# Designs tried in a protein design chat: VH-VL binders against Eukaryotic translation initiation factor 3 subunit M (eif3m). Part 13

Target 1, 160 residues: Eukaryotic translation initiation factor 3 subunit M (eif3m), of Schizosaccharomyces pombe (q09722r188to347)
Amino acid sequence: DDEQSFAFLLEAVKMDNSTADEAVRELVQRAVNSPKYFFFDDIVTLPPVQQLEQSTLQLLGILSGGMTDDYVSWVAENHAHCQHQKFDEDAIARKMKLLTIASLATQAPNNTLSYGDVAKSLKIDENEVELWIIDVIRAGLVEGRMSQLTKTLSIHRSSY
Short names: E, the ipSAE of ESMFold2; O, the ipSAE of ESMFold2 at other seeds; V2, 0.75 times the mean of E and O plus 0.25 times the DockQ between their complexes.

## First folded at step 4 (VH-VL; framework fv_axatilimab)

Design k1 (at its last look DockQ between E and O 0.97; V2 from the best seeds 0.00; counts 0 for: pae O 2.03 > 2)
Fold by ESMFold2, look of step 4:
Structure k1 (fold): chain C 160 residues (1-160), chain A 118 residues (1-118), chain B 107 residues (1-107)
Amino acid sequence: as target 1 above (160 residues)
Amino acid sequence: EVTLKESGPALVKPTQTLTLTCTFSGFSLSDRGVGVGWIRQPPGKALEWLANIYWNDDKYYNPSLKNRLTISKDTSKNQVVLTMTNMDPVDTATYYCARIYYGYFDYWGQGTMVTVSS
Amino acid sequence: DIQMTQSPSSLSASVGDRVTITCLASQSISSYLAWYQQKPGKAPKLLIYAASSLQSGVPSRFSGSGSGTDYTLTISSLQPEDFATYYCQQSYSTPRTFGGGTKVEIK
């Protein structure tokens, strides 16, 4: 069970500040690459994680509070680091787009997020927006209803 | 139309500090994801990367020059400033600023020649 | 630092010729590679990014290829305005580094 082994790693790192370096790195690698893990405050605050390379800590900060463009500028300077750490650049890029939509949803006036604003923020064609919204809803980050007539997402809940 | 222009002194004495300003138009460092970098080229020689600064104030320096370089920005003036301390005749070069877009230098200034001589 | 070795260092060619320039990285750079054109007294101009993507406004006679450590810039039919020095540059690892250049001259 991949989720159980991840939970075991997380618990082990939480309980022992002298956790072996390889276990801490495995935890981080699995978290950043996972299409299902989104809440990086729980990882970035762990004392053994804080001892990792500054480039890794920067990425975790982006994942816990940044947007897609923070990742775009960071990865432009960190391609080699990602390869060495086995960070999947494309998986992280997808995750950052979902987190960006969640952040936009949290800030949306009148609980309404336009497809145009999503397209602009993700730098994608507006005709791609609904697929991304479906993904962010399936990820549990946003609850809402799409309207093709108004090209908007009516937000019921944003968890991010 | 994206344009960049370098300005600063043409002549600097050894040990002095060089300050170069890049003034640009057609984009802003309020635009998320973009940056500006500095590159130099000694006469007749290859290009050497110096430093990058991004819209969010993240900064990256060539490690061989890190103790001598400072890069900063003024977003309201569309300016990026490079400061290089303890200049030496080997630092004589044309200095360019360039826009960084998705990690690549897609638009360059005309360059400014800086001569370091006693 | 990743060394970028260009070959040839110079070549002579005629208008209409097919020109090929090679760039070898000292380690794999995963296609994080750009090509620039520079004429005397002028700034470099971006031609190719991400090893094979053509920059907007660059003629289709320019193309880039390669992967890993080996990269190539090709000019399919050389024009008078193409006589210049060409540089490759890796963006994979800090510091970003440039090749030594390839000067393309009129025969």
Scores: ipSAE 0.638, ipTM 0.850, lowest interface PAE 1.7, mean pLDDT 91
Fold by ESMFold2 at other seeds, look of step 4:
Structure k1 (fold): chain C 160 residues (1-160), chain A 118 residues (1-118), chain B 107 residues (1-107)
Amino acid sequence: as target 1 above (160 residues)
Amino acid sequence: EVTLKESGPALVKPTQTLTLTCTFSGFSLSDRGVGVGWIRQPPGKALEWLANIYWNDDKYYNPSLKNRLTISKDTSKNQVVLTMTNMDPVDTATYYCARIYYGYFDYWGQGTMVTVSS
Amino acid sequence: DIQMTQSPSSLSASVGDRVTITCLASQSISSYLAWYQQKPGKAPKLLIYAASSLQSGVPSRFSGSGSGTDYTLTISSLQPEDFATYYCQQSYSTPRTFGGGTKVEIK
């Protein structure tokens, strides 16, 4: 099970500050590329991870607390780094959009997030927003009710 | 409409420090995801990239210039500043600033010619 | 550093001709490649980004193609305003580097 082997690797690195460099790099690579992993605070704070390249630490910081535009700026200068580290730029771009919606949902006043605000933050057409909201709900980051009449998401729960 | 304009001295002496200012309008470095870069072109020669700075203050430099470069921004003035230390006659060039949008230089200033001579 | 080699360095062509300019990278750049047009005394103008995407406001007679190390700019029917020097530039790896240029002039 790929999810079980990732969980084992994560726990191994958490328990051992002297974990081999290869294992730490594999953990980071799998986490950034995974469509299922979203909580990078747990990774960025690990002592062995803090010894990695500055470009990698910047990416992990963006994944733990940034938004899509932080990634857009970073990747523009780090294409070769992504290739060398086997970071999947498109997978990370998708993940950043989901994390951005989750962050907006957590901060939304009155637990109401407009499709217009999502479209602005992700720099996408408003017509695309509903599919992204469905995806963020399926990822388990947000629970809520979509309204086609008001073009809003009423938030019941946010996990991010 | 996006515009950029370079300003600074037309003549510097060898060993002096060059300071160039890029003043721009039609966008702001408060706008997420954008940046400004500096590129130079010696007379009759190809372009050479110098440095980039992004809205979030991330900075990137051409390593061949041996840490002679410093880039900074003043978002409230819509300005980006480049300094280059220890100028030499080989640094004689037209210096351009340009907006970085999704990783590419999409709008350029008119350029400013800098001559390094005693 | 990734070296960008343009060919030819100069060419002479007539209005209406199809013009191709090539750019060879010293290693794969995964289509992180731009093309610029520069007229004498003026700043470069972005034509093509991401190897094949046409910049807004650029005529459709310009197109880009290629992958890996080999990239091509094509002008399908040369116009009088297209006589200029053309540069490729890779944005794959720091430092960003430019080709030496291709001067397109009237025959």
Scores: ipSAE 0.616, ipTM 0.850, lowest interface PAE 1.9, mean pLDDT 91
ESMFold2 (binder alone), look of step 4: mean pLDDT 93; pTM 0.946
ESMFold2, look of step 5: ipSAE 0.636; ipTM 0.850
ESMFold2 (binder alone), look of step 5: mean pLDDT 93; pTM 0.947
ESMFold2 at other seeds, look of step 5: ipSAE 0.590; ipTM 0.843

Design k2 (from f08 with light chain S30R T94H; at its last look DockQ between E and O 0.94; V2 from the best seeds 0.00; counts 0 for: pae E 4.3 > 2)
Fold by ESMFold2, look of step 4:
Structure k2 (fold): chain C 160 residues (1-160), chain A 119 residues (1-119), chain B 107 residues (1-107)
Amino acid sequence: as target 1 above (160 residues)
Amino acid sequence: EVTLKESGPALVKPTQTLTLTCTFSGFSLSDRGVGVGWIRQPPGKALEWLANIYWNDDKYYNPSLKNRLTISKDTSKNQVVLTMTNMDPVDTATYYCARIYYGSYFDYWGQGTMVTVSS
Amino acid sequence: DIQMTQSPSSLSASVGDRVTITCLASQSIRSYLAWYQQKPGKAPKLLIYAASSLQSGVPSRFSGSGSGTDYTLTISSLQPEDFATYYCQQSYSHPRTFGGGTKVEIK
């Protein structure tokens, strides 16, 4: 079971700072590539993870609190690193867009996030925004109601 | 309209430090995802990448020149500064600054400034 | 460092000719490649990014193709303003490296 084996690996690295380098790298690779894992604070702070390459640590920092444009700048300088580490650039790009919407939702004035602001932040056409909002809701990162009439998301809860 | 312009001395002596300023308009380094890079070209020779700096202050240097280069930005002035220590006649070149936007390539270039290193 | 080898280093062609310039990377660069045009005394101008995407304002007679280690810039019908030196540049790995250039001259 992929979710159970990931949880086991995460707990093993948490409990033992002497965890083998291969296991630490597998944990990071699975976390960054996973469509289901979003909370990188728990990984970034682990002592064995802090021994990894600076480029990897930069990526984990972006996943912990950055926006999609942080990733775009980082990946532009790190294509070879991603290939060597088996980081899926497209999977991470998708994850960053979801995390960016979640961050915007947390900061949204009056709990209302405009589709225009999402499109600007993700650098996408406004006509693509609804599909991304559906995905961020399905990921459990925000709860809210979409309005195509006003082109807004009314936010009930953001968990990011 | 995006423009960049290099400024600095046209002549430096061997061992001196070169300081070049890139002043730009039509974009800002407060714009997320944007960067500025420096590239040089010796007379009649190919282009050589020097350094990049991004809006979030991430910096990247050509390893062959790493100990000699410092790049910095002043977002309020729309400026990027390159400092290169211990200049030598082989460093004689036209120095360009260029914008990095979405994807790691240089989409707008300054006109370049010729720097000659001679005694 | 990834070495970028351009061929030919120079060529002579007439207006209207189809021109092909090759860029060979010393290892796969997975289409993280740009093409620039440089006229004497001028700054380089971006033509193609991501191996095959045409930069805004660049005439459609320019095209890029290739994958892996082998990349090609094609000018379908050479115009008088196209006599210049062309450079490829990889952005896959550090440091960024440019090809040695291909000078396109009047026949």
Scores: ipSAE 0.322, ipTM 0.769, lowest interface PAE 4.3, mean pLDDT 90
Fold by ESMFold2 at other seeds, look of step 4:
Structure k2 (fold): chain C 160 residues (1-160), chain A 119 residues (1-119), chain B 107 residues (1-107)
Amino acid sequence: as target 1 above (160 residues)
Amino acid sequence: EVTLKESGPALVKPTQTLTLTCTFSGFSLSDRGVGVGWIRQPPGKALEWLANIYWNDDKYYNPSLKNRLTISKDTSKNQVVLTMTNMDPVDTATYYCARIYYGSYFDYWGQGTMVTVSS
Amino acid sequence: DIQMTQSPSSLSASVGDRVTITCLASQSIRSYLAWYQQKPGKAPKLLIYAASSLQSGVPSRFSGSGSGTDYTLTISSLQPEDFATYYCQQSYSHPRTFGGGTKVEIK
């Protein structure tokens, strides 16, 4: 689907809190599955979204303010729910890793985030960290400079 | 080394409330992604899942027993407590606690405690 | 509830035999399936998770396969310590359910 059709759907639901249940569910499905959508507070606060299943609301809460480990625990209890709602578990797992790095970057002391802290938070091998940081920067969530010598990310800006 | 141990009464009367404590070592529920679950096995019958609790205090219950079960944790004591109300002879079983680490799978189990419900 | 039907309920086998145990789910469980071994008087022990992933410390003679509704545990060469009851368990949908067990006995 077209990114512009998603933007139209989001604006339609924002403009009319009586939006049909089917359209609200499609909005949520497309948002959680999209590799390009990251700002879930805009969705979770919509009144028609708040009427959805508790499991869906829990996922949206994790996407708006949680960490990778919150998602891992949640999805372990919600595989059938994801299949029924057509939530792509792997796409969401990837998104949660990017959001976790962005959260760590926002809170990093001296605007310096170590590769070790990223690896521990994402439960990944440290040699994978640079690829994830490239993806976070490409997503526009963080601006910064990597140093392989110090194994750190020097943060210039965080949008999350 | 990860260990878990169940404790509680071996005999309860019908209608009484059962309280079981799982005491564990080698891990903490302050560790992200960790959980503890309860499973029971009536003599000679299949295993039945009861409840899970996670490090972030998220709780999940078997729907057919939801109104009878309460699970809680005390992270500082490395304990998880299961309470089951209105016990009946059909609830006679060995009760196990088990660790959950990244997923729904129980990778370490306690030895179990037998609970008999009879007049 | 998703019913998990194991077959056979019991079997007799000799050391060195290849043993297969089948678990049939009443609906697709999409590989959210574990296998456990339980010896008399002891708790279950996790062997296989995610249908085919071998738990750490479990001998490589154990393997899992299958998808959808049909799953299999295979012991490639049965050893004396493998005489036990084996259970499958799905974690796709609540409540988590276990199969009825397959008892593997000495022939």
Scores: ipSAE 0.376, ipTM 0.790, lowest interface PAE 3.8, mean pLDDT 90
ESMFold2 (binder alone), look of step 4: mean pLDDT 93; pTM 0.945

Design k3 (at its last look DockQ between E and O 0.97; V2 from the best seeds 0.00; counts 0 for: pae E 2.2 > 2)
Fold by ESMFold2, look of step 4:
Structure k3 (fold): chain C 160 residues (1-160), chain A 118 residues (1-118), chain B 107 residues (1-107)
Amino acid sequence: as target 1 above (160 residues)
Amino acid sequence: EVTLKESGPALVKPTQTLTLTCTFSGFSLSDRGVGVGWIRQPPGKALEWLANIYWNDDKYYNPSLKNRLTISKDTSKNQVVLTMTNMDPVDTATYYCARIYYGYFDYWGQGTMVTVSS
Amino acid sequence: DIQMTQSPSSLSASVGDRVTITCLASQSIRSYLAWYQQKPGKAPKLLIYAASSLQSGVPSRFSGSGSGTDYTLTISSLQPEDFATYYCQQSYSHPRTFGGGTKVEIK
């Protein structure tokens, strides 16, 4: 069971800071590629993770607190690194869009996030925004109500 | 309209430090996802990448020249500066700056010829 | 470093000709490749990015193809303004490297 295997690996590395390099690299690879893992503060702060390559640490920092544009700039300089580490660039790009919406939602004034702000931050057409908001809600990162008339998301809860 | 222009000395003596300034308009390094890179071309030879700097101050250098290069930006002046130490006649080239957008050099300056000779 | 080998180094062609320029990478670059046009005394101009995507404002007679190590720039019907030197450039690995160029001249 891959889900249980990942959870055990994460907890093992958290519990034993002398964990073998191979296991630490597998943990990072699985976390960055996973469509279900979003909380990278738990990983980036681990001492054995901090021994990894600077490029990997930059990516983990982006995943823990950055936005889509941070990833776009980083990946443009790190294609070979991603291939070598078996990081799935497209999976990470999709994850960054969801994390970006979640970050915008957490910081939205008056708990209202406009579709225009989402479109600008994700570099997408405004007519694509609702699909992405549905995805971020399905991922459990944001709870709220969409309005096509006002083109906004009213945020009830953000867990990111 | 995106434009870039390189400025700096046309003649540099061996061992001196070269400082080049890229002044641009039509975009800003406060624009997320944007960068500026430097590329040189010796007369009659292939282009060689030197360094990139991004809006968030991330920097990347050609490893063969890393200890000689420093790149920096002044976002308020729409400028990027490249410094290259210990110049040698083999560094004689036209130096270009270019905008980076989604990883590719989409707009280039006209270039500035730098000759290194005694 | 990834070496980019362009061929031919030069060619002569007439207006209306179909021109093909190849670029071979010393290892796979996964389609992270750009093509540039450089006219005498001018800076390079981006034509193609991501191996096959046409840059805005570039005529549709230009196209790029290929994958892995083998890439091709094609000009389907050469025009007078297309006489220039063409460079490929990989953006897969540091350092970013360019091919040696292909000079397209008037026959």
Scores: ipSAE 0.581, ipTM 0.835, lowest interface PAE 2.2, mean pLDDT 91
Fold by ESMFold2 at other seeds, look of step 4:
Structure k3 (fold): chain C 160 residues (1-160), chain A 118 residues (1-118), chain B 107 residues (1-107)
Amino acid sequence: as target 1 above (160 residues)
Amino acid sequence: EVTLKESGPALVKPTQTLTLTCTFSGFSLSDRGVGVGWIRQPPGKALEWLANIYWNDDKYYNPSLKNRLTISKDTSKNQVVLTMTNMDPVDTATYYCARIYYGYFDYWGQGTMVTVSS
Amino acid sequence: DIQMTQSPSSLSASVGDRVTITCLASQSIRSYLAWYQQKPGKAPKLLIYAASSLQSGVPSRFSGSGSGTDYTLTISSLQPEDFATYYCQQSYSHPRTFGGGTKVEIK
């Protein structure tokens, strides 16, 4: 039901450029905090959203086309902003790691993404990589097959 | 080995513009997530943050000084430049540059003393 | 601006003593706090980040604790090389601000 109320709110803001500031802020808060929402181009381009604080617009830009390192540097300067806007820093950090893997998968030469490259990009231990790959597949962002022998992901499809 | 070094004039007259250069080695601003910041310390007083610049050219300024500060980088030269306008004797301080890694200043330059007097 | 108030401004202690330095923020900083050591004529050195995480290469006698507005740096057994001024610094809100410092003198 939270998915249906979010979809209703998104469509309401899309249809009415004069939407109340509180509704626009609620839309953004729910989108950035949601473990299930990944495609921010639909939000960042909305005229009422573009009237929000520059820090919020920077975050939405990172979510629509950036990688985890963009978020790491942004959040280091925006902890108080996150608290004021009720942005869940940890939920966004997790989302950024999933989006980063999806971006790497889309760019991977020969449709093969090494665990080492994932670990380097996410700045995690290589032994954590398989759990993150499982999560990005469950999120529907990447489809592929893992190989522990070669420590790679063979990519069949990337949606990002 | 990560090192940073500040360079610039030791003496500046009131109303002049100060330009400081931070030259660093052992890391690059082509490395994602890394930044460089500037901090000053008046003689015998506490540290004051001035500005940060990140690898992706994002910039952050101390709001009390924002109209006076400009920070920029030259990634190919491993340099960050701070410009501060309308210098006043109260701006006399040691100026440090420091690397930002995961939001904290983990390596500092030796500092350069800047005196502002007629 | 978030003001950081350190206490005491100076102290004297004997080698081997447990020393505590406190840092009070004017509002909650949610553990976005660092501790620095500065020896005379030298740049600050990062000791503790994120309120309680020990920087690599820092002796384990240093520790940080606290939450909300109240933070503490502890030196469990003071050594002669710990003569320095210690500063806290918040990274929660702009501008980043430092405490006034605590000068630790070895008796």
Scores: ipSAE 0.594, ipTM 0.841, lowest interface PAE 2.0, mean pLDDT 91
ESMFold2 (binder alone), look of step 4: mean pLDDT 94; pTM 0.955

Design k4 (at its last look DockQ between E and O 0.97; V2 from the best seeds 0.00; counts 0 for: pae E 2.6 > 2)
Fold by ESMFold2 at other seeds, look of step 4:
Structure k4 (fold): chain C 160 residues (1-160), chain A 121 residues (1-121), chain B 107 residues (1-107)
Amino acid sequence: as target 1 above (160 residues)
Amino acid sequence: EVTLKESGPALVKPTQTLTLTCTFSGFSLSDRGVGVGWIRQPPGKALEWLANIYWNDDKYYNPSLKNRLTISKDTSKNQVVLTMTNMDPVDTATYYCARIGYRYGSYFDYWGQGTMVTVSS
Amino acid sequence: DIQMTQSPSSLSASVGDRVTITCLASQSISSYLAWYQQKPGKAPKLLIYAASSLQSGVPSRFSGSGSGTDYTLTISSLQPEDFATYYCQQSYSTPRTFGGGTKVEIK
């Protein structure tokens, strides 16, 4: 599947509330699996999307405003649903870690996010934090400067 | 040290409602990503899952018992409560509560000792 | 519902023997499987989660393997304290279901 096909589906569903169920499901599947798509408020608010299964709506809610811990609890009960909907559990887990950092960055007091807080929220070793921060910056979700001396991220901008 | 303990009546009459309380320590349902589940075991029989509740108040029920079960939590008291309506002699079992740890599966890593509930007229 | 079929239903073995217990799921469960040990009159104890991950404090003589529908618990050198009934449990879909159990009797 190509980027133009996804962009067409997204625009079609945005413009037409009567979009066919198959197209709506394909849009959601591609959005949750995509390593490039992060802004789920645009999807979850669409009327045809709101008619989908409650498990799918729960996942979209987690992707639009939740943290990694919300996904861990949800997926523990929804493996079969993910299989049926062709949701890639590992791709979503990675996306949730990036979105969690972006959310922490947006809420960080004094535009400073400690590596300790990231490690705690992602439940990872602190020495892994810089690699995840690099990934969130490369994804365009956060702009900032890392300091190993202070073990912090100084946030210049958060797009999330 | 993680511990859980079940409490409730040992004897229940048919049609009555059973209320069981799980009191636990060594963890909290304010700990993100954890949960508590209920499992029963009829004498000499296999285990049967009943319900799970998570830290964020998400709840999951065995569909075969869905209309009879209610699960709730009181995070400040470290308690989870299971209510089961319209009890029948077939519901005679040992009832366990168990912790669901921070994992990508609902695995029960710490169990209470269990409480035997007999349903008899 | 996913049916979990354990075999054998019971077995007898000597101390030091290698013991293998199998669990067959009625459909693929993608390694979302746990093994529990239960001694008479006691609560179950988690041994293995995610098909092959050893729970903390469980002796390394216990191991889990398998994928798809077929899963195995192995005790590499049976000890006297391993007398118990063993259950598998899938966490792939609701409802969570358990196998019928395998009773291990030490000769």
Scores: ipSAE 0.617, ipTM 0.861, lowest interface PAE 2.0, mean pLDDT 91
Fold by ESMFold2, look of step 4:
Structure k4 (fold): chain C 160 residues (1-160), chain A 121 residues (1-121), chain B 107 residues (1-107)
Amino acid sequence: as target 1 above (160 residues)
Amino acid sequence: EVTLKESGPALVKPTQTLTLTCTFSGFSLSDRGVGVGWIRQPPGKALEWLANIYWNDDKYYNPSLKNRLTISKDTSKNQVVLTMTNMDPVDTATYYCARIGYRYGSYFDYWGQGTMVTVSS
Amino acid sequence: DIQMTQSPSSLSASVGDRVTITCLASQSISSYLAWYQQKPGKAPKLLIYAASSLQSGVPSRFSGSGSGTDYTLTISSLQPEDFATYYCQQSYSTPRTFGGGTKVEIK
């Protein structure tokens, strides 16, 4: 079971700051590639993780507090690093779009996020925004209700 | 209209430090995801990448020249500055600055006209 | 360093010809490749990025293809303004490296 083995690995690294380098690298690789893992503050702050390569630490920083634009700039200079570390560039790009929407939702004035703001931030066509919002809600990062009439997301709760 | 223009000395003596300024318009380094790079071309030779700087001040250098290069930006002036120490006749080239557009690759979508720098005497 | 080998180093062609220029990388670069056009006394101009994506304002007669180590720039119907030197550039790995160029001349 991939979810159970990941949870065990994460807990093992959290409990023991002398965890073997191979296990720490596996934790990071699985976390960045996983479509289900979103909370990178828990990983980036771990002492054995902080000893990894500078490029990996930059990526973890982007995943814990950055936006999709930060990832676009980083990956443009780090394609070979991603190949060497077995980081899935497309999976991470998708994750960054979801995290960007979650960040926008947390900052949205009056708990209302316009489709226009999402399209601008993700640099996508506005007609694609609703599909991305559905995905961010299904990921559990945001609770809210969409309105195609007003082209907004009314935010009830944000977990990010 | 995106434009870039290089400025600096045309002649530098061996061991001196070269300082080049790229002044640009039609975009800003406050625009998220963009950057500026420096590339040189010795007469009749291949292009050689030197350094990139991004909107968030991330910097990348050609490893063979890393000890000699410093790149910086002034976002309010729309300028990027390249400093290269210990110049040598082999560094004689046309020096270009170029914009790195919003993309997953480090591609140079707009280039300055270039400035010829000769290292002699 | 990833070496980029262009072929041919020069070619002669007539207006209307289909022209192909090849760029060979010394290792796989996963389509992180650009093509530039440079006319005498001018800066390079981006034509193709990401191996096959056409830059805005570039005529559709230009196209790029390839994968792995082998990449091709195609001009489907050569025009008088296309006589120039063409360069490829990889952005997969540091340092970014360029090919030696292909000079396209009128026959």
Scores: ipSAE 0.527, ipTM 0.822, lowest interface PAE 2.6, mean pLDDT 90
ESMFold2 (binder alone), look of step 4: mean pLDDT 92; pTM 0.940

